# VHH binders against p49116: the designs that were tried, part 259

Target 1, 238 residues: p49116
Amino acid sequence: EGPLLSDTHVTFKLTMPSPMPEYLNVHYICESASRLLFLSMHWARSIPAFQALGQDCNTSLVRACWNELFTLGLAQCAQVMSLSTILAAIVNHLQNSIQEDKLSGDRIKQVMEHIWKLQEFCNSMAKLDIDGYEYAYLKAIVLFSPDHPGLTSTSQIEKFQEKAQMELQDYVQKTYSEDTYRLARILVRLPALRLMSSNITEELFFTGLIGNVSIDSIIPYILKMETAEYNGQITGAS
Below, E stands for the ipSAE of ESMFold2; O stands for the ipSAE of OpenDDE; V2 stands for 0.75 times the mean of E and O plus 0.25 times the DockQ between their complexes.

## First folded at step 18 (VHH)

Design he7 (framework vhh_ozoralizumab_d1; also named pb99; at its last fold request DockQ between E and O 0.46; V2 from the best seeds 0.67)
Fold by ESMFold2, fold request of step 23:
Structure he7 (fold): chain B 238 residues (1-238), chain A 119 residues (1-119)
Amino acid sequence: as target 1 above (238 residues)
Amino acid sequence: EVQLVESGGGLVQPGGSLRLSCAASGFRFEDYSMYWVRQAPGKGLEWVSYISWDSKYTLYPDSVKGRFTISRDNAKNTLYLQMNSLRPEDTAVYYCATHWLGSSPEDSRGQGTLVTVSS
């Protein structure tokens, strides 16, 4: 009965297209977001507990939680991604869409409120100075969430989530022993993730991914994706 | 101006092989993920393969997995699709593509190369 996560699951290095273009565009934003999504899926696939659930359960689980994982990734990588600059460019585009009468005012208001909630979430995580170990356990807690409708094996998923919570508690108590309430402050941030809309996340970050298909439709293929380091296959770029 | 130029299409018999190429220019090819998509006669676009900027990740739909291999040469700004065990249902115009560049998906792909698998 080993730990749920090992040190290899703490490493979460996002590499951005470089340099950032003078004028931000859908091409750059979609590539940046896609790299984060695939890094997050590669991370989830590497967890032995996730592997133990089986392919159908894995697909259902990731369909239910990919947006929460992605949002945690945005918070963790906000500085590397220059996320505030990306969101500002999106806001400017939305304001132009009002002038051009391209989208309904209700949709734009909904999207703007989502952006504000995302910025506040990322700011609150930065204020707490969440470290890489804490992020890894938080991602595991949202990944192994048994309360999504339609899941099977919910008892086993719940046990894995409890294990993630226990390991986070042990880590926080050991590493931040002088801060009695740190665990509670971290955990109360998680409900905000359920307020994030996967449809709006797709609109903001994934317009143009694989011909503008929905993320939930490609998840089975992402979970089966070939990786050079995992599969041992190396193409002409590595 | 992004330019993508596909080549290598042609007529092949079932079970045959073809290798498609795509020459890319007008952007930093080495920094962006690439796709192959196809359009069969009278049908919509279907993605065929995906490769990340560094070739670390590749994706295939079930219809081509095991038969098609995507690869890239970032030094030559060239994307490839090796197609083996071709079937009549693979008949389509094949497009090299990147992420959506504008308001239309047509702006993010080339003019295509026809692959016909017959007899």
Scores: ipSAE 0.703, ipTM 0.860, lowest interface PAE 1.2, mean pLDDT 86
Fold by OpenDDE, fold request of step 23:
Structure he7 (fold): chain B 238 residues (1-238), chain A 119 residues (1-119)
Amino acid sequence: as target 1 above (238 residues)
Amino acid sequence: EVQLVESGGGLVQPGGSLRLSCAASGFRFEDYSMYWVRQAPGKGLEWVSYISWDSKYTLYPDSVKGRFTISRDNAKNTLYLQMNSLRPEDTAVYYCATHWLGSSPEDSRGQGTLVTVSS
């Protein structure tokens, strides 16, 4: 079998809304976050191994790891996004909610801790100077995690995760041969992703969902979505 | 200030068609993803269509897939919703909105346009 990832999977370019407002508003933040989420999911969709798992399994995987993928995306795109500025803006907006007594003291603490964890994680990744290949492999490792509850085809998922790990190892060995412990330094950052609440992430970046709609409920649709051109052809043929 | 103005609603028989329009102003329309939502009598808001900022992708719930088509003209700052094969259950006030996944529809929608599907 060929490699899990190709050079095409390394490209991860996030385009931000323009221009950046003088004061970051909720709309700017939400649009940016949405773009990143879609980019991450489309990235996953582009992996042949992911496609091979089937729609149900794919949906289950992404539901389980979307927060981790999103967070890795934040780290990878932190500079382009001006993530620190975005997070500061989010905090500022939260202050309004605090003043209006919309949040309990405990909830405020949880949210602020989450923001801190996000910032620290992204800073730690920046300090490691993670490159595009390494991010791609890390995302693959996170995506093909067999240890989430309720997954089917766990043996196959594990196989893909092992491939991702091996390819990352080979890449690091080849590219950073003088840094013997780089792989370990990179991998040891992954546990931090599991400590982050998907619910709080959703609240911070995706607060305005309609009704009972959640990221979880939208994921199947995103994974099935087609290009506008394709959709137009389908509707025209009907 | 962001302004969204919906139009094109009306009374139509089952199986009929309507085309809704949304005129946008007060922001760079071409830089933002757009969507349509609807609110039926006695029900909550429901999203019915999404189009990406770059017009590359569209999204529909199963309830309208194959019947509704979202499109946009950035030069005119206008969003469209072509509705075919309308059903009584499609009766609702329809709103255009920004930031489908992140923003409160109540804060980022217009006044809406009423669509009534009835015999």
Scores: ipSAE 0.773, ipTM 0.888, lowest interface PAE 0.6, mean pLDDT 90
Fold by ESMFold2-Fast, scan of step 20:
Structure he7 (fold): chain B 238 residues (1-238), chain A 119 residues (1-119)
Amino acid sequence: as target 1 above (238 residues)
Amino acid sequence: EVQLVESGGGLVQPGGSLRLSCAASGFRFEDYSMYWVRQAPGKGLEWVSYISWDSKYTLYPDSVKGRFTISRDNAKNTLYLQMNSLRPEDTAVYYCATHWLGSSPEDSRGQGTLVTVSS
């Protein structure tokens, strides 16, 4: 059976557009976010257990959890992305929209609450000093979620999730042996991911600015892409 | 200010080929993904191809997969679309775009380039 994840699945290296512009704009933010999304989906596709579930199940899983994977990626890559600077630019844009009455107060409140939840999540992960191995297994736990509506093969998905949980536990107990409650502190962060709206994430980083395509519509194309880069590719190595 | 200028369109017979070009300026072209989108007469915008900044990844919808090839020359700030086995339903104004999901002529400085496939 072997381990669920190999060392290649721990490597997660985001390459940013360079340099960051003096004034952040939609183009830079969308490019940065799309690189992270693409990296996250390629990471998922490279997992043998994921491949074993079959194309239809793979598509359903990623369509259900892409926002959770993306948010974990934002937390993991927050320093590389200068995420705090990006979020500040988005907040500034929203405040300008309030002054111009382009958006309702209720909508702006929803979006600001989403940004606050995102900042709290990323700050919590940073405070816990989550390492690359821990991020890889947290992503695997959310990827192999058997509880999304409409899924088939839920028993096999649950077994892969349990395998991810057990391997994370083994890693944390060996690596952080002096911190008895570290695993519990890490795992209780995960429910917060389910509270973040995928539609608001799209609006902030992707489709809300162009309105014509949704992320879940693109997911099947990325997952079905047949290139040499997916055969033996080291996920995140770039 | 992002400026995109499309060219290479024209009239072609069914089964023919055309190569479109897009000259980009006003941003660091080599650092950004690029897209081709099209709009057929009386219809909405349709995404037709994606290429990553480093040319490592390309994506196509089923409607053009195997017939169209996107490429770029970062040294020349130029995006290309090679269109083979053209069909009447490929008749459209073609735009290059800088947004990830490619959807709007607002991403283009010009009117796009018209491709007409007919006998």
Scores: ipSAE 0.576, ipTM 0.781, lowest interface PAE 1.3, mean pLDDT 84
ESMFold2, look of step 18: ipSAE 0.670; ipTM 0.848
ESMFold2 (binder alone), look of step 18: mean pLDDT 80; pTM 0.806
OpenDDE, look of step 18: ipSAE 0.754; ipTM 0.881
ESMFold2, fold request of step 23: ipSAE 0.664, 0.547; ipTM 0.843, 0.785
ESMFold2 (binder alone), fold request of step 23: mean pLDDT 81, 80, 81; pTM 0.818, 0.813, 0.817
OpenDDE, fold request of step 23: ipSAE 0.746, 0.770; ipTM 0.877, 0.884

Design he8 (framework vhh_ozoralizumab_d1; at its last look DockQ between E and O 0.46; V2 from the best seeds 0.57)
Fold by OpenDDE, look of step 18:
Structure he8 (fold): chain B 238 residues (1-238), chain A 119 residues (1-119)
Amino acid sequence: as target 1 above (238 residues)
Amino acid sequence: EVQLVESGGGLVQPGGSLRLSCAASGFRFEDYSMYWVRQAPGKGLEWVSFISWDSKYTLYPDSVKGRFTISRDNAKNTLYLQMNSLRPEDTAVYYCATHWLGSDSEDSRGQGTLVTVSS
């Protein structure tokens, strides 16, 4: 059987609303986050192995790992989206809520810690200078995680994860032959993703969702949405 | 300031059709994804359609899929919702809204237009 990923899966281009406003409002942040979410989901959809798992399994996998995929996307697209500026804007927005006593002290701490973890993770990935291939494989490893509760076809999922790991290993060995421990340094970053709360991520980037709608609830629809031909990138109007 | 003005609502019989429009201003309409939401009497807000900024992607809940079609004209800063095969349960105030599943804030949607489906 062929490789898990091809060069088409390496392309991951996020297009931001243009121009960036002087003041980053909730509208801008939510749009940006939405684009990244769609890009991540459509990326997953483009993988033949993912398609082979079936709709129910696909939905379950994405529900389980969307936060991790989204976070890897944040790291990968940090420069293009000016993530540091977005995070600062989010913090500023939260300050208003804090002043209005809308959040408990414990919740404030949790949210601030989460923002810190996001920033640190993205910085660490930048320091490692992770390239597009490595990101693609890391996302695949995260996507095909068999250790989430309630999954079906766990054996097959594990197989795909192993393929992703092996292909990453081969790529790193070939591309970074002089850096013997690069693979280990890259993989050791993955546990940090599991420490991040999907609920807090949703609150930060998708705040003010209509009613009780959640990313979890919308994922099945995103995965079934009608799309133009996808070639690994979302191109918006400049 | 984001401004959204919905129009096209009215009374229709079951099985009928209606086309809603939303005029947008106060932001770069072509750079932002849009969606329609509705609020039926005594119920909360429900999203009924989504369209990406570039119109490449559309999204519908099962409740309206196959019956509703969202579209946009960026040159006119206008969002549309074609509603076919209308049902009594579609009766609601319909709002256009900015950004994906956006805020329930009044700043993110217009005043709405009433759609009543009744025999």
Scores: ipSAE 0.696, ipTM 0.866, lowest interface PAE 0.8, mean pLDDT 90
Fold by ESMFold2, look of step 18:
Structure he8 (fold): chain B 238 residues (1-238), chain A 119 residues (1-119)
Amino acid sequence: as target 1 above (238 residues)
Amino acid sequence: EVQLVESGGGLVQPGGSLRLSCAASGFRFEDYSMYWVRQAPGKGLEWVSFISWDSKYTLYPDSVKGRFTISRDNAKNTLYLQMNSLRPEDTAVYYCATHWLGSDSEDSRGQGTLVTVSS
């Protein structure tokens, strides 16, 4: 009983490493992306409806949608991250890799198409001036997607998604009462998220994060991560 | 130039404890997440702990969860790993690292400290 999200789920503040280096490097990009990923996972874990589904269901949901949540986070934080500058630096690096024959032509084409799709998505969200409440509900709609194969508790997941949709509708109607079509414009952006490649997202933002470990493989550990507290009695082992 | 210096390794009996330290210099330590990794004889590198830049998040694989504790002191530019209930399979060279940049990028980790667990 009660709303799916509270005001604590609307705040989504990303803190960047400081200062931004004169020349962008893998360390800066990977740390920035890691912070966004962990912020997104902390956000998902904090939702009571998500907690109610149980750990196995939570892992399955996040494995299915982490790239969509991450991409929504990129769009939401694009200005504070200077994302357009990061993507421009990556494009310049890829052009250098062509000249040095470091990547196949087909792979570079796939990566460049993905970057273009990401830029277009972020630009479309910026043009709509999507606010923090709308982003929170969009993330919830993406998170509670019952359509993914292999899920248990799909009836409950569907009810949570419907609740997120209704709360978004109520928010938009109350807050943007003069814009009759705003909800429809927002919702038609969601299908583009399923076309984003998690493999390419890892290549762009997570190179060198944890050896040969994919984000999919570390999700169970991220969902069990210890937060803000440290188990303290280290001297208990003689 | 990033420099990481591990210390605190040694020989210990099964069930014993060790505390590893990593002194960091050449970068703003307080802005970067840190890792402990290890390499057992004849094996590749494996991740054993992670701590975020602000210490808000810590991660452990199941092999060490509950036995190892990562911490950091940003004022002293120092990373720590408290290892309890040590087992012979924990025998390895332990490295601290800022990020894994592939096998050829040694600038993100130190020289390592040997931990040997045997009776």
Scores: ipSAE 0.526, ipTM 0.774, lowest interface PAE 1.9, mean pLDDT 84
ESMFold2 (binder alone), look of step 18: mean pLDDT 80; pTM 0.810

Design he9 (framework vhh_ozoralizumab_d1; at its last look DockQ between E and O 0.51; V2 from the best seeds 0.63)
Fold by ESMFold2, look of step 18:
Structure he9 (fold): chain B 238 residues (1-238), chain A 119 residues (1-119)
Amino acid sequence: as target 1 above (238 residues)
Amino acid sequence: EVQLVESGGGLVQPGGSLRLSCAASGFRFEDYSMYWVRQAPGKGLEWVSFISWDSKYTLYPDSVKGRFTISRDNAKNTLYLQMNSLRPEDTAVYYCATRWLGSDSEDSRGQGTLVTVSS
């Protein structure tokens, strides 16, 4: 049976383009977001339980949850990414699009509400001091969600999610034994992830990644991506 | 400011090979993921390959997987595409790009190099 995750799945090191430009631009933002997306997909792909589900199930799961994994990654890496600075630059870019008559007032409202929800989620996770082990299990709970529409093998997916939940519970009880309500406080944050629009996330962070092809259309290729290691460099979840 | 110059295109017979190069300047090449895209006559842009900034990840659509190999040399600011087992369907202008926004965002790609596969 063994644990669902190993120590290699807890390490989640994001390396940013350097140096950070004085004025952030769409190339920097898109590269930064792409690095987080690929790190998150590499992480998911490396989990033995995920590998056991088979390629069609893997594609369906990741299509259903990639935005939730990405959002957890943003919260986990918010300090390293200087996420508040990136969001400010996105807002500035958005204002330029209005002045060029490219964006309706209703769309602006939707996008600003999305940015606010994202900031609120990241702030709530920071206030709880969520650690790397907790993030890894939260990502696993989100990844192995049997309640997304259109999935097959839901009983096996549910068993893996239950295992992730039990391992999180055991970790929190052992590590934070004096904080009786920590697990409950952590878990009540998860429903907010379903409020994040993948369409708006793509527009905010991935404009220019692949252009006319949505993230969900490239997920099969990302899951089949070729991975290489370079001498002396560690860039992924491993 | 960003400049991308493709080279290495030409006429080859089906089954042949070509190696494309892209010389980059005006930005920190080593920090950015790179793309190859192509445009066949009368068609829109088609994604051909992707390589991450550190070369750790490479992606290919099914149409070229196993035949094309993307690589980069960050010390030389150069992107490569090795194209093997070429087919007439691979005939296109090939562009390297720092990002891709379809036909409307040409400021992130070079002028292109023509590859013609015919017998």
Scores: ipSAE 0.581, ipTM 0.803, lowest interface PAE 1.6, mean pLDDT 84
Fold by OpenDDE, look of step 18:
Structure he9 (fold): chain B 238 residues (1-238), chain A 119 residues (1-119)
Amino acid sequence: as target 1 above (238 residues)
Amino acid sequence: EVQLVESGGGLVQPGGSLRLSCAASGFRFEDYSMYWVRQAPGKGLEWVSFISWDSKYTLYPDSVKGRFTISRDNAKNTLYLQMNSLRPEDTAVYYCATRWLGSDSEDSRGQGTLVTVSS
């Protein structure tokens, strides 16, 4: 069959609320995060191989890897969203909770370490100067991960992951022919994503859930959106 | 300060229709996705609709899909919820919210408007 990804899948344009407020609040952060989440989910939906897996498998995959996709999205969109500023704001908001003794020492440590890991990951990706194609393939690799528990069609998922890896290899070889070890340097960043807690990510960027709503619970609904809706989101057109 | 004022609630018979409105102020309405949530007696908050800042996409839970329609008029800073084919289980206080994942501790929703579906 044809390639796993096309040029259409390379486009990943995040539109931020405008203007950025002088003081970032939870409202701004949550809106920004929500947009990124939707963009990431719609990106996944646009991949024919992903569609071929069926709704149940798709839902399971995204539930398993949404945090990784989201984190890669953070890295990719770090400049446009002023991620460092957002993270600083999050820390500031957390300081209030800390002062009010609402969090345990252990939890504080976990949250701070998570923020550090996010920042380091994004910085490392920036240093590598990862381009849009490379991000697309990296997202595909994490999306089509067969090693999550409870997945069906694991053989097919593995094949898609391999295809993503091969296409990335070909792209890197063609585009960065003078950098023999670029592929390796890029791929060795992926393990860092697995060290990040989805729960903490959700807490940081989606603080104050109404009721008991979770990212996990809304993923199926996002994935069931009409085709016309997510196509518009992927193109980044307003 | 974010202010949200819901209106349009009332008593309606099963199968009836109702249109809710939410007047928003205190923030740049056109830049933010909006939500409707509801709280039935003795139950927790439940989201019932989402609309993106640019109205490009909407979301509904299965419980209201096909019956409820969310829309917005950014020029009027107003959010709407058209509710058709209402059921007794739709009885709740309905709130508009600025955060899908908003906190009860913050002014992320208004005072709400009561919808009662009863024969």
Scores: ipSAE 0.762, ipTM 0.885, lowest interface PAE 0.7, mean pLDDT 90
ESMFold2 (binder alone), look of step 18: mean pLDDT 80; pTM 0.806

Design mo1 (framework vhh_7n9e_1; at its last look DockQ between E and O 0.01; V2 from the best seeds 0.00; counts 0 for: pae E 17.3 > 2, placed apart)
Fold by OpenDDE, look of step 18:
Structure mo1 (fold): chain B 238 residues (1-238), chain A 119 residues (1-119)
Amino acid sequence: as target 1 above (238 residues)
Amino acid sequence: DVQLVESGGGLVQAGGSLRLSCAASGFTFDDYGMYWGRQAPGKGREWVSGISWSSGYTAYASSVKGRFTISRDNAKNTLYLQMNNLKPEDTALYYCATHTPGEYPEDYWGQGTQVTVSS
């Protein structure tokens, strides 16, 4: 009967690898992305409602929405991550691959469009000036999505999602009382997350660490890892 | 323990100005939007102004729009309300507030600071 989230769930602090190199190599990008992924997964794990669903359901939920959570994390941590610089580096690496004729024209188009979608999404979130509380509940809404195929306990998942939406609504109405449509403006951004390819996200951010291993396959390991142990561990798990 | 402490209120003549401050502690200040409210004698609580975490978004009640300016300093964990061209109708106890998880649906607010505008 209590709230879905607590103060600890609002806090979302990403620690970047230090020092930042002059040249953002693939390893740095992957490490940074991995830390964000682990932070996102462990954030989910720390939610009592999430824990109540059981290990199998938890794994299935995260498998279904990790790309969305990760993308929300990118938006939220854009400044700390220097996301614009990371994306520029990714584009540069992509250009090198293009010069080496390693990618088809169609693939190049797909990847570039994905990067643009990411940039647009993050920029749109920045323009809305979403706070940590709002991000926490947006992530919860995304996490507790009952419409993914193969999920169990969909009724309970839906209840959690509704609770997240209700608490977010209450916050927005109280904090920004004269902005009647703020909630709608925030929620309408969520569909953009579903249009982003998890495969391309993997390729852009994680290829250097996991190679041909999918994020899907390592999610169970991430969820079982201790919070203090996740830095640099994704490579070992692959 | 969440604490909000308002200051800067006082007696001012109509047309005058005041600057309110709210010192926040006990929570991550820059994770939350903040808002000012007020309660006039014999009236209920009224929303006055809100601000997002990075100050990229501000909102005002129609009654204060153009006269009041909300701002914040996240490094100092402080919320501000610059009140210009004050009117007798602005007389109220002003409080800063936010909502934090764990106390849904209740908000946190301070003891308030009294603003009295004489005609």
Scores: ipSAE 0.482, ipTM 0.800, lowest interface PAE 1.1, mean pLDDT 90
Fold by ESMFold2, look of step 18:
Structure mo1 (fold): chain B 238 residues (1-238), chain A 119 residues (1-119)
Amino acid sequence: as target 1 above (238 residues)
Amino acid sequence: DVQLVESGGGLVQAGGSLRLSCAASGFTFDDYGMYWGRQAPGKGREWVSGISWSSGYTAYASSVKGRFTISRDNAKNTLYLQMNNLKPEDTALYYCATHTPGEYPEDYWGQGTQVTVSS
């Protein structure tokens, strides 16, 4: 029935809150992350194959993969977001919490290790020089994963994932014809996404005065949101 | 084994109130977000409201915002939904749910409690 993705699905433009404060704070970080999350959800919603699976299946897929999708978005938008600066600000906040003995040392250690794994993933994607088309197909491969427990229509989901993989292969072969193993190098990075903790991602990027800390609980709402309401959220979320 | 048991449903006149409860067991309740869904006769499931593990953040469907309040008591492993100013279109089977995100995420939901709003 045609390609899984079109050129309209390659565009992924994140707009940061303006103006950027002299010193980053929790509210700026939460607004920035919220915009990325909503952009990622709108992207998934716009795919005809995703629409064809029905709302129950869509909700289950996004609940299972939202953190992977968000992490790919972080890697793709790392420069626009000044992600390294944001992570440094989070680390500084955590160091102050240790110094003031406000939080458990074990929890802070877990969070710091997660930050390191996130930095390592984003650096590896930057080193591979992943382009916008490749990110779009990688997001589709992650979105249409048939391996998640409790899914219905898994044979159809698997067919969509295979189609995404085939389209990525075709793109890489045409665009990077001199690099025979580029596809393999890209795909071996995906398992690292499943090591990222949704709970810690929520703590790092969504804790504060934002009214959507529990991402799992709001996914059905986000997926049903009208496009006009969605655009308001990505420009004015608080 | 994860169990979610809802209670507090019943028959109520339009404009009335009900408070639903969901008793949770078989997992570390404090570590997960919770939500309420509903299913009207002959219709698909609809998400109603969600709450973070610490109660720091809540979210509501536009159809219930301002009328329904979600809360939780982590000491009692219990989720609540206060429903005020009920309308006939709120008539549905209400169920609580959790999704355990991570490497192998699972969906869990209860059998539900019936809410019927007479006009």
Scores: ipSAE 0.000, ipTM 0.133, lowest interface PAE 17.3, mean pLDDT 79
ESMFold2 (binder alone), look of step 18: mean pLDDT 83; pTM 0.832

